# VH-VL binders against q9umr5: the designs that were tried, part 467

Target 1, 268 residues: q9umr5
Amino acid sequence: SYKPVIVVHGLFDSSYSFRHLLEYINETHPGTVVTVLDLFDGRESLRPLWEQVQGFREAVVPIMAKAPQGVHLICYSQGGLVCRALLSVMDDHNVDSFISLSSPQMGQYGDTDYLKWLFPTSMRSNLYRICYSPWGQEFSICNYWHDPHHDDLYLNASSFLALINGERDHPNATVWRKNFLRVGHLVLIGGPDDGVITPWQSSFFGFYDANETVLEMEEQLVYLRDSFGLKTLLARGAIVRCPMAGISHTAWHSNRTLYETCIEPWLS
Short names: E, the ipSAE of ESMFold2; O, the ipSAE of OpenDDE; V2, 0.75 times the mean of E and O plus 0.25 times the DockQ between their complexes.

## First folded at step 22 (VH-VL)

Design yi10 (framework fv_nofazinlimab; at its last look DockQ between E and O 0.87; V2 from the best seeds 0.69)
Fold by OpenDDE, look of step 22:
Structure yi10 (fold): chain C 268 residues (1-268), chain A 123 residues (1-123), chain B 112 residues (1-112)
Amino acid sequence: as target 1 above (268 residues)
Amino acid sequence: QVQLVQSGAEVKKPGSSVKVSCKASGFTFSSYAISWVRQAPGQGLEYLGEIIPMFHTRNYNEKFKGRVTITADKSTSTAYMELSSLRSEDTAVYYCARTKYDILEGFSDFDYWGQGTMVTVSS
Amino acid sequence: DVVMTQSPLSLPVTLGQPASISCRSSQSLVWSHGNTWLNWFQQRPGQSPRRLIYKVSNRDSGVPDRFSGSGSGTDFTLKISRVEAEDVGVYYCMQGTHEPYTFGQGTKLEIK
């Protein structure tokens, strides 16, 4: 039998967005128990990510307990960060494949229509004033806002991303790293035509330097310092990078080719 | 001026489907969410779901067990609500309403409503 | 789901007298820093609902100042300082903090 699949949605999302994915899984892996978690749907997806992590943890624990051979996680967009944090705080998770589906794993610094929709009166260059305030950090989108021009503010004010990345020292960093390293495979999916994740390389732990030059994962301090285990995972062959062009952000979970190429191989 | 104009009254048989439209004007359609609310005769208001055209995301009240489908056409600034497997208890006036999302100012829920569409389900 | 409980359900009022409607939520509607998405709607006979108050205490444009909203957390109140004939209808509270969004049962305001 196939291992159960747990799906975590993104910002302003719900289980409805994954109807095609469910269809694909059912067709290619019949009998797979797929659970799309309808937690923090819609507006509630704006709640602080740590709150979401706690909620999703409560939901996945019983699923994992019933699957001693392990489970797979498919986590979309913002959900990918939730899942990474989830795996960091759980010392007893049994996740075989963690599939990060177009997630801003290294943060977001976009100025897209998506951002403008949420912050109609703010520009990307000024959003740090909001996101790195105590008020701003109460919104999920600010929990992974990563302004490369205000690194000091990011490191000191980010209550989520900077912590799970181990970029800011905290007493749980060692344990979180240990926990995260329990994952069998980290499958990173994203692409240049996403249009929302900015830069799109964030889905692969690439990100801007102070000059807005995109550096790859291996050039990031979190990798070089192995602050949460990326270097270790890569060394053991546990990281899979699956870039794909021609896919917009809202289509990652409903593209058959993407599924067959980047997702399906890791559901066996 | 802001307007939400809905399609006309419908009479349907049990087991059939109904699709109600909501034409928006006087504002940027993609900057808002469109919600659907119904009201059975002499009863209160019940939330069905919403669509956020910008993100192509839809959120449904799970009480309807997948019978509700909300869609939107940005090119025509029109939202649609389809309810399948109709029952007599689905007889109600169905409303569309807009919602503005703003992280700084907060959400502005249901500030404008359509005129309502009466859907009658009878054998 | 968040349960919104209004009281009273029937509100007969003499013209010129004040009216008060209570709305209680089964859980806190507070998001952050005072942001609370609690709305009040008025529905006159044969009409669509009309939003009167948003975020607990903010009046929509065109709403007379005799209407006021107050409250916090789980307890909210709509007040009409001097009821007029045009105020006849059903009033609903609605929470927009938690999905799915939910309405109170409605309070039917009538003139004695």
Scores: ipSAE 0.565, ipTM 0.829, lowest interface PAE 1.4, mean pLDDT 94
Fold by ESMFold2, look of step 22:
Structure yi10 (fold): chain C 268 residues (1-268), chain A 123 residues (1-123), chain B 112 residues (1-112)
Amino acid sequence: as target 1 above (268 residues)
Amino acid sequence: QVQLVQSGAEVKKPGSSVKVSCKASGFTFSSYAISWVRQAPGQGLEYLGEIIPMFHTRNYNEKFKGRVTITADKSTSTAYMELSSLRSEDTAVYYCARTKYDILEGFSDFDYWGQGTMVTVSS
Amino acid sequence: DVVMTQSPLSLPVTLGQPASISCRSSQSLVWSHGNTWLNWFQQRPGQSPRRLIYKVSNRDSGVPDRFSGSGSGTDFTLKISRVEAEDVGVYYCMQGTHEPYTFGQGTKLEIK
C-alpha cells in the first residue's frame, strides 16, 4: 500500500544511524518496505562521490524494478548529493519523493569542528588549495567544497558538484536535466541550528556570494539558467521547503516533530 | 601522554552480555575514532567496529551487527563496547584503539592501543 | 571482506640476520593517487599490539630504522634488516582501505 522507501546515509555513517527514523515510519506507515542502503559505511563514505553514486545505483535498480508504482528517497547530509546525482544519471528512475535531509546541495564552506576533524591544520580560507587539487578531489568532502572566494578554481577543479549543478558545460547536461525532472517532489529540509552545513541555506540551494552574503535559491545562477531543472520544478509546484530551527546536524533523523512535519506527509 | 585504559577481566556465561570500558587521556577525545579489536587465545586480530564521538556515528563489522553495541561518553572521555548473546568462541582479549582521520596526512589507524580486557565465556 | 594472507606464519631467524614477511590481499588496497592504507603491527609476548608502519612504508616515530615496508596493489613486505632480540613477537599486516578492516593471520618471529 505505501511506496517503498530507500534511505541513503551521510559522511561517516551507517544504517544504525536511522533506527529512530525507521521506528517513526513503522508507526505511521505500517507495512512500508524501508531499505537503508548499507554501502560506503564509515571510512568508505570518504570515497569519491562518483564512486559512491555508481555503487548506490547498482543497489537501487532492483528495488525500483520491484516497485513500478514508484519509490521514495530519504537522503541525509552528504547522501542528498549522492541521491541528486542518482536522479540525474538514471534514465529510468521512478522516484516520487526525494527527501533531502540537511544536505549541502550548493556545497560546503564551513570552518567548524567538522572541518577541523578532517583537516586539523587548515582553515576554510585556505582549504581550497587542498580540495581543488587532484589529491583533494579523491575525497568526498572536497567533491562538494565550494569556496565562494575562489569560484574560478571551484568551476575548474570540482569533479562532482559543478557537474551535477550544470555549472560546467558537459555532454550529459541535457540528459541529466531530463532525468532529474522526472522526480515527483523535491523536499528540502534543514535549519539554522544545524551547526555543520555551512551556510545552512545550502540545504535549500542557497549559498554565499563573494562577500559571504547568503543568496537564496531563486537568486542563484543555476536556478536562473535552470541548469538542472530547479526553476522548472518550482514553477511546477514540486519543491517543498521545510525549514526547522533547533535541530543539530546529528539529530535530523531522530527528531519526531521533524519527521511528522517534514517527512511523513510525503511518504505516500 | 596518550593513554587508553580498559576495564578489568570478565567471566561470563553463554547467552549473557559483557560491557568493556576504554578511558582515554592525553588527547582530545572527540578528535578521534575509537575502534574495538579482539584476539581469541592463540589467534589473530579481528575488528569489531568503531565509534566517532564527533558525529555520534557507529560502524560495525557486519559479522557482529545485532550483537555489538559501541557507545561513548564525552564527559568522561570513555568508550564502551557491549557484546550480547555470548558464545564460547567470543572468549578473547578485547582491545580498544584510536584512529585519526586526517585527509592531508593520511589516515592514522590504531596508533595507540589499550592494555586489553580478557573476556572468558564458559558454561 | 578483504582476506589478508601472510607468509610465513612462523619465522625463526638468527640474531643479526635479515627477516622478511609477506602480506597479500584478496583485492587491491589502492584508495587514490597511490595511497594504500596498509599497516604493520608488532605484538611482543604478553603485550598489546604496537603500530610499526603505516601507509605501506611510513615508519612510526620511535620505530628503529631497521624496519621497512614496501609493496603496492595486493603484495606487501615488511623487512627487518638485522633482527635483534627485542624483535621477538607476532607481526600483523592490516588493511584499512575497505570496510571492514581486516588483519593477516600473523607471523611469529622467533630467535633460533
Scores: ipSAE 0.698, ipTM 0.852, lowest interface PAE 1.2, mean pLDDT 92
ESMFold2 (binder alone), look of step 22: mean pLDDT 90; pTM 0.926

Design yi11 (framework fv_nofazinlimab; at its last look DockQ between E and O 0.86; V2 from the best seeds 0.00; counts 0 for: unsure alone 73.6 < 75)
Fold by OpenDDE, look of step 22:
Structure yi11 (fold): chain C 268 residues (1-268), chain A 123 residues (1-123), chain B 112 residues (1-112)
Amino acid sequence: as target 1 above (268 residues)
Amino acid sequence: QVQLVQSGAEVKKPGSSVKVSCKASGGTFSDYAISWVRQAPGQGLEYLGEIIPMFHTRNYNEKFKGRVTITADKSTSTAYMELSSLRSEDTAVYYCARTKYDILEGFSDFDYWGQGTMVTVSS
Amino acid sequence: DVVMTQSPLSLPVTLGQPASISCRSSQSLVWSHGNTWLNWFQQRPGQSPRRLIYKVSNRDSGVPDRFSGSGSGTDFTLKISRVEAEDVGVYYCMQGTHEPLTFGQGTKLEIK
């Protein structure tokens, strides 16, 4: 039988968005038990990511326990960060494939319609004032705001991304790295036409330097220092990068070609 | 001024489906979320779900999951609520309402309402 | 789901006298950042609901100052300092902090 699949949604999302994905999985892997976790749906997805991590942990533990051979995670957008953190804090997870579906794994610094919708009176260049405050860090979107022009504020104020990245020292860094490295494969999915994840390379752990030049994963300090295990994973062939053009952010979970190319191979 | 104008009254048989529309005017449709709330005769208000047209995201009250479908057409500034497998208990006035999301200001829930659409389910 | 409990459910009031409606939530409505999304709605006979108060104590435009909202955590109150004939209707509290959004049972205000 196929390993169970656990799906974690993104910002303002719910299980409804994954109806096509469920269909695809059912067609290609019949009998697969797919659980789309309806936790922190809608506006609740704005809650601090650590709160979400705790909630999702409580939900996945029973599923993992019933699947001793392992499970697969499909985590979309903001959900990809939740899942990475989840795998970092769980010392006994049995995740075979962690599929990060268009997730801002290295953070967000976009000036998109999405941002403007949430912050109608603010600009990207000024969000650091909000997001790197204690108040701002109570919102999920600020938990992975990564301003390349205010690295000091990011490193000191980011209560989530900087920690799971191991960019700021903390007592659990070694253990979290160990836990995360239990994953069989890390499948990174994203593309240049996403329109929301900014830069889109963030889905592959690429990100801006201080001059807003996009550097690839291998150039990032988190990789060079192997702060949470990216270098180790890459060395053992456990990282899969699957870029795809022509897909908007809201379509990653509903594209058949994307599914067949980037998701399906890792559900066996 | 902002207006939400809903479609007219419906009479349906049990087991059938109904689709109610809500056309918004006087504002930017994509800047807001549209929610649906119903009220059975002589009863209180019950939340069905919400759509954010800008993101194409939807959130449903689990009580109605599987039966309710909320959609939106940005080109016409119209939201829709479809309820399937109708029962007599679904007889109610259905309202659409607008919500503003702002991280700084917070959630401004239901600042404007439609006039309501009476849906009667009877054999 | 968060249960919103209003009291009383029926509120007969003499014109010119004050009125008070209580709303209690089964869970705290305070977000970690400190905001509380508690709203009050008025529904006059034969009309759609109308928002009166948002975020516990803020009056919507056009709402008379005789209406006031207060409270914190799980206990909230809507007060009308001097009830007028046009205030007849059903009042609902509603929480927007937790999904799904939920309403109180409603309080029917009538003139004695």
Scores: ipSAE 0.911, ipTM 0.947, lowest interface PAE 0.6, mean pLDDT 96
Fold by ESMFold2, look of step 22:
Formats: C-alpha cells, structure tokens, sequence
Structure yi11 (fold): chain C 268 residues (1-268), chain A 123 residues (1-123), chain B 112 residues (1-112)
C-alpha cells in the first residue's frame, strides 16, 4: 500500500495540468491515492501566498490524519513555495517526501517572456518598486520576487520569502525550523533549460549575489546559518538533487523520463 | 485591430460532439487567454472555461468539467472548444472572448468577443 | 460559485431620462486595495456582447460618457444619465475576482 500523494499546482494552474503525472503514478504505483488540490486555480493563484498556505493547510489536514504512516508532496513551481511554508507552519505534518518540481525556492529575478506577460510595462531592474510595496505584496509573484540589487528592500518588505527563509527575525522562526526538519526527504528538481525560473538554480536553493553570480546552496547565508534547517537536513542525507536538462518549465509534470528518474523513487 | 472570427453555425444530433473554432487576428495570440461563453436562446451568459497558451494551462468551470475540452493551436492562432454528449439544452450561441492578464493595469476580461456560433441540438 | 444578482431584470425607460441598474455579488469582489474586477457588458439586439465598463468605473474606448459605473465590495451600479434609442438591449454585470467567472442574469432595457 503506497502513501498518499498530495499535488500542489503553480501559477495559473489547475488540477487539469497534472493528468500525465497522475497517469505515470497510476502505472508505477497502482492503488495510490493521489489528490491534486483544487484550490486557488487559474487567476486565483495570484492571491497572496500566505492566503494560499492557509487554504491548503485546511485541505491537507484531513488527508494527513487518514494516513498516519505519512504522505508525499509533489509541488510544482510556485506551489513548491506554498509547500515549504506548509512544512514550517504545521506542527503536526507527516510528510515523508517533499518533491519540489522546478520551484523558485530562493526567489525569482528574471526578464522572461512570462514576466513580460504579467508585467508588460516593467523590467526586472525596476519591478522592485512595485513588488516591495504593500500593494505589490498582495500578489503571489511579488511574494517571491528577489532583487539581488535591492537586498535591503527585499529583507524589509518581503512578506513571505524572507520570512520562510529565516532572513528576517520573527517570533516563530525556531518553531518553523523544527517543523520543517520533520520532513523525511527534500527532493529538488529543476534544470538549465527551464526558461522561467531565473536563475534556474533557485530550484536548488542557489541564487544570485549582488554581481549576478550564482552562488550554490552551500554558499548561501541561509544555509551557512542553518536559518530554516537546510544544513541540518543535508547533514542527515535527506536532500536529493535531481537536475535534468532539456525540460521547459511547462513540461516538468508531463515528462516520463523525469518522472522515472527524479519522482518515482521517492513515492514509497 | 484584434478580431476573433468563429466557425459557422452547426446542427447536431443528441449524443454527438461539436467543435467550434475561434481564430484570432491582428494581435499576438500567446499574449492573451481565450475564454468560451455560451448563451441559450432568450437566456443569459454562462462561462465555460479558458485556455492560456503562454502557460499551456486550461481552467474549466466545474459545471462543464468532463464534457468540455478547450485547446489551442499557436501556429494558426486558433482556439477550439469541443462539447461532448450533446443534448437539447446545449442549444446556444457559443462565443469566444479574450482576457489580458496585466497585473498593473488590472485584468482586462472579455475586451473583444467573437461573432458567436449557433449550435442547435435537435433530433 | 459567486452569485451575481441584477435588478431590475426589465427596465422600461422614457427617452432622455436616467436609468440605473443594480448588481450585487454574494462575495466581495475586492482583489487588493485599488482592484475590484467588476465589468459591465451591453448586448444590443442581434449582436455579440460589448464591454462598457471595467474595474467598476472605467469606461472602455468608444463608450459614450453618459454611461458610468460605481460601487464597491458587493454592491455596484451602472447608470445612463440620458437614455437614447440606441441604448436598447440587455446589460450584464460580470465578476472576474473569483473562479469561475460569473455573470448577472441581465437587465433588458426598453424604451417606453
């Protein structure tokens, strides 16, 4: 009997996007209960991430309660940030594998076609004026905007990413770290041909320094200070890195080779 | 400028399927979401769902999930709506309409509509 | 689903007189401070719908200035300051804040 799987979608998504992933799971792990959470679909995926975390928390509680042996999370793109916040705020979660599918875990700083689609009159160099305002923080994409050239504004204005990363002091930091560390495995998936996540190494907790040089996870202050448990988790052997080239952002959940290599082994 | 031109009227038998096309011209197809809305004779407007070519995503009104399929072909700038298992109450004019998702300006819903496609379901 | 309720459903009006159409939603339509996704559409006889008003009060290009929108939260109004013969048709409000997008029942405007 396989552990239940909970799927959390990304920006402008809905449960329909995961048809192929569900098919792969059914073929390799028949009888697995898979729930694609039908919350904050379509345009509602732009609602503040803390609002989404609250709603998704309420939805996962009964699923986790029915599975005392544990559950797995597969969380795509923006959904990976929702899931990481869930692991921090839930003192009673029983997640074994947290599978992060090309998620901007250290944030986003890119002038992609996708940015131009949502902000046609802006560029990455000036988006901080919008995103690091109270108005901008009411939109999910601004909750993880991470401008390496305006670090002081990021640290002060980010209502989501700076908090779940432990980059800004808050009264729950110790409890959130303890809760996050209860996860069995953290499976990081992404690749250089994604085309949306910028830098793509954000999916592996890498990010730009002030010169736009990518620093790896182990070079990040949040890792070195163990702000939310990455160093501890790596030392336990609980972090799995599964990079794959040749996959565009919209194809991660519909690539069979990716599934077999990076996802299937962790669906015990 | 931008135009949405739909396929012609159709008469269908109960139990069959219909596929309506919506060709966008005078703009960049992938910059917009394409939505489908229907209007039964003498009735109001009812939203069916949308497709977002840029994100390769579809979002359906739950009322129609399982019966409606919305697709797009970027190479021809054409969206399609297919409704299956037709019955007489599906008789309606089917419209396509577009949305621009601009965070700063706000969502611009249904600023342009197609001319409509009459679908008649009768025995 | 968010229910959009229009009143009146039938609106006979004398040429040159004002007209007012009410639209109420079952939930707040406020997305964020400054953004409320409420739209008004006009459907003239035999035509496709045409958007008149977006974001509560913003008039689309080519829409006469006798049309205005107002309201907040759950209560919204479309006003026509002086009704003209070409204003005959059905008027719909629509909310874009919540999935699925939903329309009011429509208000048929006729000249007495």
Amino acid sequence: as target 1 above (268 residues)
Amino acid sequence: QVQLVQSGAEVKKPGSSVKVSCKASGGTFSDYAISWVRQAPGQGLEYLGEIIPMFHTRNYNEKFKGRVTITADKSTSTAYMELSSLRSEDTAVYYCARTKYDILEGFSDFDYWGQGTMVTVSS
Amino acid sequence: DVVMTQSPLSLPVTLGQPASISCRSSQSLVWSHGNTWLNWFQQRPGQSPRRLIYKVSNRDSGVPDRFSGSGSGTDFTLKISRVEAEDVGVYYCMQGTHEPLTFGQGTKLEIK
Scores: ipSAE 0.785, ipTM 0.879, lowest interface PAE 1.0, mean pLDDT 92
ESMFold2 (binder alone), look of step 22: mean pLDDT 87; pTM 0.908

Design yi12 (framework fv_nofazinlimab; at its last look DockQ between E and O 0.91; V2 from the best seeds 0.80)
Fold by OpenDDE, look of step 22:
Formats: structure tokens, sequence, C-alpha cells
Structure yi12 (fold): chain C 268 residues (1-268), chain A 123 residues (1-123), chain B 112 residues (1-112)
């Protein structure tokens, strides 16, 4: 039998967005038990990501317990960060494939429709004033705001991304790294036509330097220092990068070609 | 001024489906979320679900999951609520309402409402 | 789900007299740093609900100043300083802090 699949949604999302994905899985892997977690749906997805991590942990633990052979995670957009954190804090998870579906793994820094929608009076250039305050950090979107021009504020004020990245020292860094390294495969999915994840390379742990030049994963300090295990995972062949063009952010979970190319191979 | 205009009254048989529309005017449709609320005769208000038209993201009251589908057409500034497998208990006035999301100012829930659409389910 | 409990459910009032409606939530409606998504709606006979108060104490435009909202955490109150004939209807509190959004049972205000 196929390993169970657990799906975690993104910002302002719910299980509804994954109806096509469920169909694809059912067709190609019949009998697969797919659980789309309807937690923190809608505006609740704006809650601090650590709260979400705790909630999703409570939901996945029973599923993992019933699947001794392991499970697969498909985590979309903001959900990809939730899942990475989840795997970092769980010392007994049994995740075979962690599929990060167009997630801002290295953070977000873009004047996107989402940003303008939520912050109609703000630009990305001044959002650091909000996001790197205690008040701002109460919103999920600020938990992974990564301003390349205010690295000091990011490192000191980010209550989520900087911690799971091991960019700021904390007492759990070694343990979290150990836990995350339990994953069988890390499948990174994203593309240049996403339109939301900015830069789109963030889905592959690429990100801006201080001059807004995009650097690749291998050039990032988190990789060079192996702060949460990226270098180790890459060395053992556990990282899969699957870029795809022509896909908008809201279409990653409902594209058949994407599914067959980037998702399906890792559900067996 | 802002207006939400809903489609007309419906009479349906049990087991059938109904689709109610809500057309917005006087504002920017994509800047808001649209929610649906119903009210059975002589009863209170019950939340069904919400859609953000700009992103086509939905959130449903679990009580109605599997039966309710909310959609939106940005080109016509119209939101839709479809309820399937209708029961007599679904007889109610169905309202659409808009919500503004602003992280700085806070959430502005249901500042404008449609006129309501009476849906009667009877054999 | 968060349960919103209003009291009283029936509120007969003499014209010109004050009125008060209580709303209690089963859990705190505080989001963060005072942000509380608590709203009050008025529904006159045969009409759609109309928002009166948002975020606990903010009046919508066009709402008379005789209406006021207050409260915090789990306890909220809508007050009408001097009830007028046009105030007849059902009043609902509503929380938007937790999914799914939930309403109170409603308070029917009538003139004695």
Amino acid sequence: as target 1 above (268 residues)
Amino acid sequence: QVQLVQSGAEVKKPGSSVKVSCKASGGTFSDYAISWVRQAPGQGLEYLGEIIPMFHTRSYNEKFKGRVTITADKSTSTAYMELSSLRSEDTAVYYCARTKYDILEGFSDFDYWGQGTMVTVSS
Amino acid sequence: DVVMTQSPLSLPVTLGQPASISCRSSQSLVWSFGNTWLNWFQQRPGQSPRRLIYKVSNRDSGVPDRFSGSGSGTDFTLKISRVEAEDVGVYYCMQGTHEPYTFGQGTKLEIK
C-alpha cells in the first residue's frame, strides 16, 4: 500500500484548493489515504506560525503513529514553512518525502498582490517597521518577512524564520537540525512565473543579498554553515529541485503536468 | 455608494441545488472578501463561508462542508453561493456581506450586506 | 466553535429610556495587542442586518452617538442611551477572531 499523504495549505486557504491534487493522487496512486488538514483556514492562517506549527503537530502525530512505514507531506506556500518547522521540532517524525510546493523557504520580500491586499498603505521598503515589531510578529506573513536591507532587524526580531533557519543562535538549534535531517527527501518546487513568492528562488532557498541580487542555496549562509541541515541533505542526495515555468502561485496544486513531474515520483 | 445586489427568491425541492449570486458595486470588488450568512425564519444568523475573489481562496464553516461552494467572478464583480443536497432545514434568507482585511487597521467584518435571497425548500 | 451568548434575548424598553445588551464569548476574542474582532449588528423588521459597531467600540458612519460599544476579552456590551422608535429590531453580536465566525442568538428590542 501507498504511504499516507498529509497536505498543509497556505495563507487564507483551505482544503478546497486541493481537490484537484486529491484527484490526481487517487488516479495515480489508488488507495492512498490523503488527509488535507483543515486547520487555521481563512483568516486564522494569519496567526503566528508557531501557533500553527503546534496545531498541525497535534493533527499529524496520530496520522504518523498509524503509519509506521512513514508518511509524505505536501505543503503549499506558507504551509511549507509550517511543515519545515514541524519537522524541526518533532524528534520522532517519520516523513519520507517533504514536498515544499511553492513555499517561501528563505522568506518573502516582494510588493505582491498579497502584500498590497493585506497592507494597502505600505510598501515592501518600509514594511520592516511593522513586521519587525512585536506587534507585527503576531501575524504569520511577518514571521517570514526577510528584508535584505535590514538584516540586523531580521536576525533580531524574526521570531520564526530566523530561528528555524538557525540564523539566530538558540538552544534548540542542534536538536532541530537533527530532527529535520530525519526527512527522507526534501522536494523543492517553484518557478519564475509564480508571481507571489518573491524572489521565486526563495522556494529553493535562494534569496536576495544586500544589493537585491539573488543568490542560490549553495551561496546562503544557512547552507554554508549547515545551520539546519541543507548542506548535509544535499550531500546525501536528499534534496530534489523541481523548477517549472508557466505556473502562477494559485495553480501549483491544480496542474497535472506539475503533479506528474514534481510530485508523483515521490509518493510511491 | 457601495451596494451588494443578490439574485431573486428560489423555490427548490429536497435533494436539489441552489445557486445565489451577489453583485457588488460602488467599490473595488477585489479589495474585499465576500461572506455568506443565512437566517432561517424567525432564527438567528449563521455563517456559511468566505471567499477572497482576488486569490480565489475559500474558507467554509465545517457544518456545511461538502454541500456549500462559494465562487467569484472578478470580471463581473459577482460572488456565488451554491448549496447542494438541499433539505427543508436549509429554508432561509441567504445574505452576502463584504469584509475588508487590513493588518494595520484590523479586520472590518460585514460592513455592507446584500438585500437577502429567500430560499424555500419544500416537497 | 466559539459560542456567543447574548442577554437578554428579549428587551422591552420605554421610549427615551436607556437599553443595554450583553454578549459573552466562550473564549477570549483578543487577537493581539488589543485587537478584538467583535461587532454589533442591528436588524430592523424585514431588513438586512446593518453593522453598528466594529472592533468592540467603533461606530460605523451614520450610526447615532446614542449607540456605544464596550468590553474586552470575553465580555462585551452594547448600550443605547435613549431608545427611539426606529431602534426596534433584533441586535446581534458577532466574533471574527476565530473561525468559523459566530453570532449571538440575538436580542429583540421592543417598545413597551
Scores: ipSAE 0.813, ipTM 0.913, lowest interface PAE 0.8, mean pLDDT 95
Fold by ESMFold2, look of step 22:
Structure yi12 (fold): chain C 268 residues (1-268), chain A 123 residues (1-123), chain B 112 residues (1-112)
Amino acid sequence: as target 1 above (268 residues)
Amino acid sequence: QVQLVQSGAEVKKPGSSVKVSCKASGGTFSDYAISWVRQAPGQGLEYLGEIIPMFHTRSYNEKFKGRVTITADKSTSTAYMELSSLRSEDTAVYYCARTKYDILEGFSDFDYWGQGTMVTVSS
Amino acid sequence: DVVMTQSPLSLPVTLGQPASISCRSSQSLVWSFGNTWLNWFQQRPGQSPRRLIYKVSNRDSGVPDRFSGSGSGTDFTLKISRVEAEDVGVYYCMQGTHEPYTFGQGTKLEIK
């Protein structure tokens, strides 16, 4: 029988967005129990990410307890950051595949329609003034805002991303790394035509340097220092990279070719 | 000037469906969320759900989940609400309203409303 | 769901006198840094609702300054300093902090 699948949605999202993904799983892996978590839907997806992590943790515990052989996570967009934090804070998670579906894993620095929609009077170059304040950190989009031109402010002010990346010292860093490393596979999905995740390589733990040149995962300090386990996972052969062109941000969970190529093989 | 214009009144039998339209003008349709609210005769207001056309995302009041479908057509600046499996207690005026999600200035909920669409469900 | 309780449900007022409507939520409406998505709407007889107040105390453009909103946490108030004939209608509070958004049951304001 197939392991249960838990789905964690993104910003302004809800369980309805995954109806096609559910259909694909049912067709290829009949009998799989799939739970799309109906927490922090719509507007509530803007709540602080640590608040979301706590709520999702409470929801996944009973599901994982009923499946001692393991579960899979499919985590979309902002939801991929929630899931990575879950894997760090849960001493007893039993996740086999963590499937990160176009998630801003190294953060976001983009003047996208999403940004203009939420901050109509601001530009990405000015958002550090809002996001790197205690007020701004009360909104999820600022919890993973990563301005490459104000890295000192990012490292000091980020209440979420800098912590789960191990970029700022904290007493739980060693335990979080240990917990995260218990995952069986890390499946990274994204592509150049996403249009929202900026740089799109953030879905693969790539990100801008100070000149806005994209450095890939293996060039990142967090990888080189193995701050939260990326180098260790890669050495184990546990990291799967599945880039795909031609898919916009809202279409990742409704593209059958993407599902068959990048998701299906990992739903044992 | 911002305006939300809804489709005309409907009379339906129990067990059928109704689809109400809401056409926006006087602003950029994709800059706003469109929500649906109903009001039974002599009663208060009840939220059904919303759509964010820019992101193609929807959220629904759980009370109506499975019966309500909210869609949008950006090319015509029109949102739609379809309610299925109608029953007599669904008799109400159905309104659309818009919301601006501005983090810096704060959310501007239901700043403009449509004129309402009376839906009568009669056995 | 967050329950919004208004009082009074019926409010007869003499022209020119003040009016006050209370709205209480079953849980805190504070989001962050004092941000509270509490709104007030007026529905005149036979018309669509019209927003008067957003974010607890901010008047919409074109709303007379005799209308004011206040409150925090779970307790909120709409005040009309001098009721005029045009103020007749039903007043609703609405919270947007928690999904689903919920309305109070309404307060019918009438001239004595």
Scores: ipSAE 0.705, ipTM 0.849, lowest interface PAE 1.2, mean pLDDT 92
ESMFold2 (binder alone), look of step 22: mean pLDDT 91; pTM 0.937

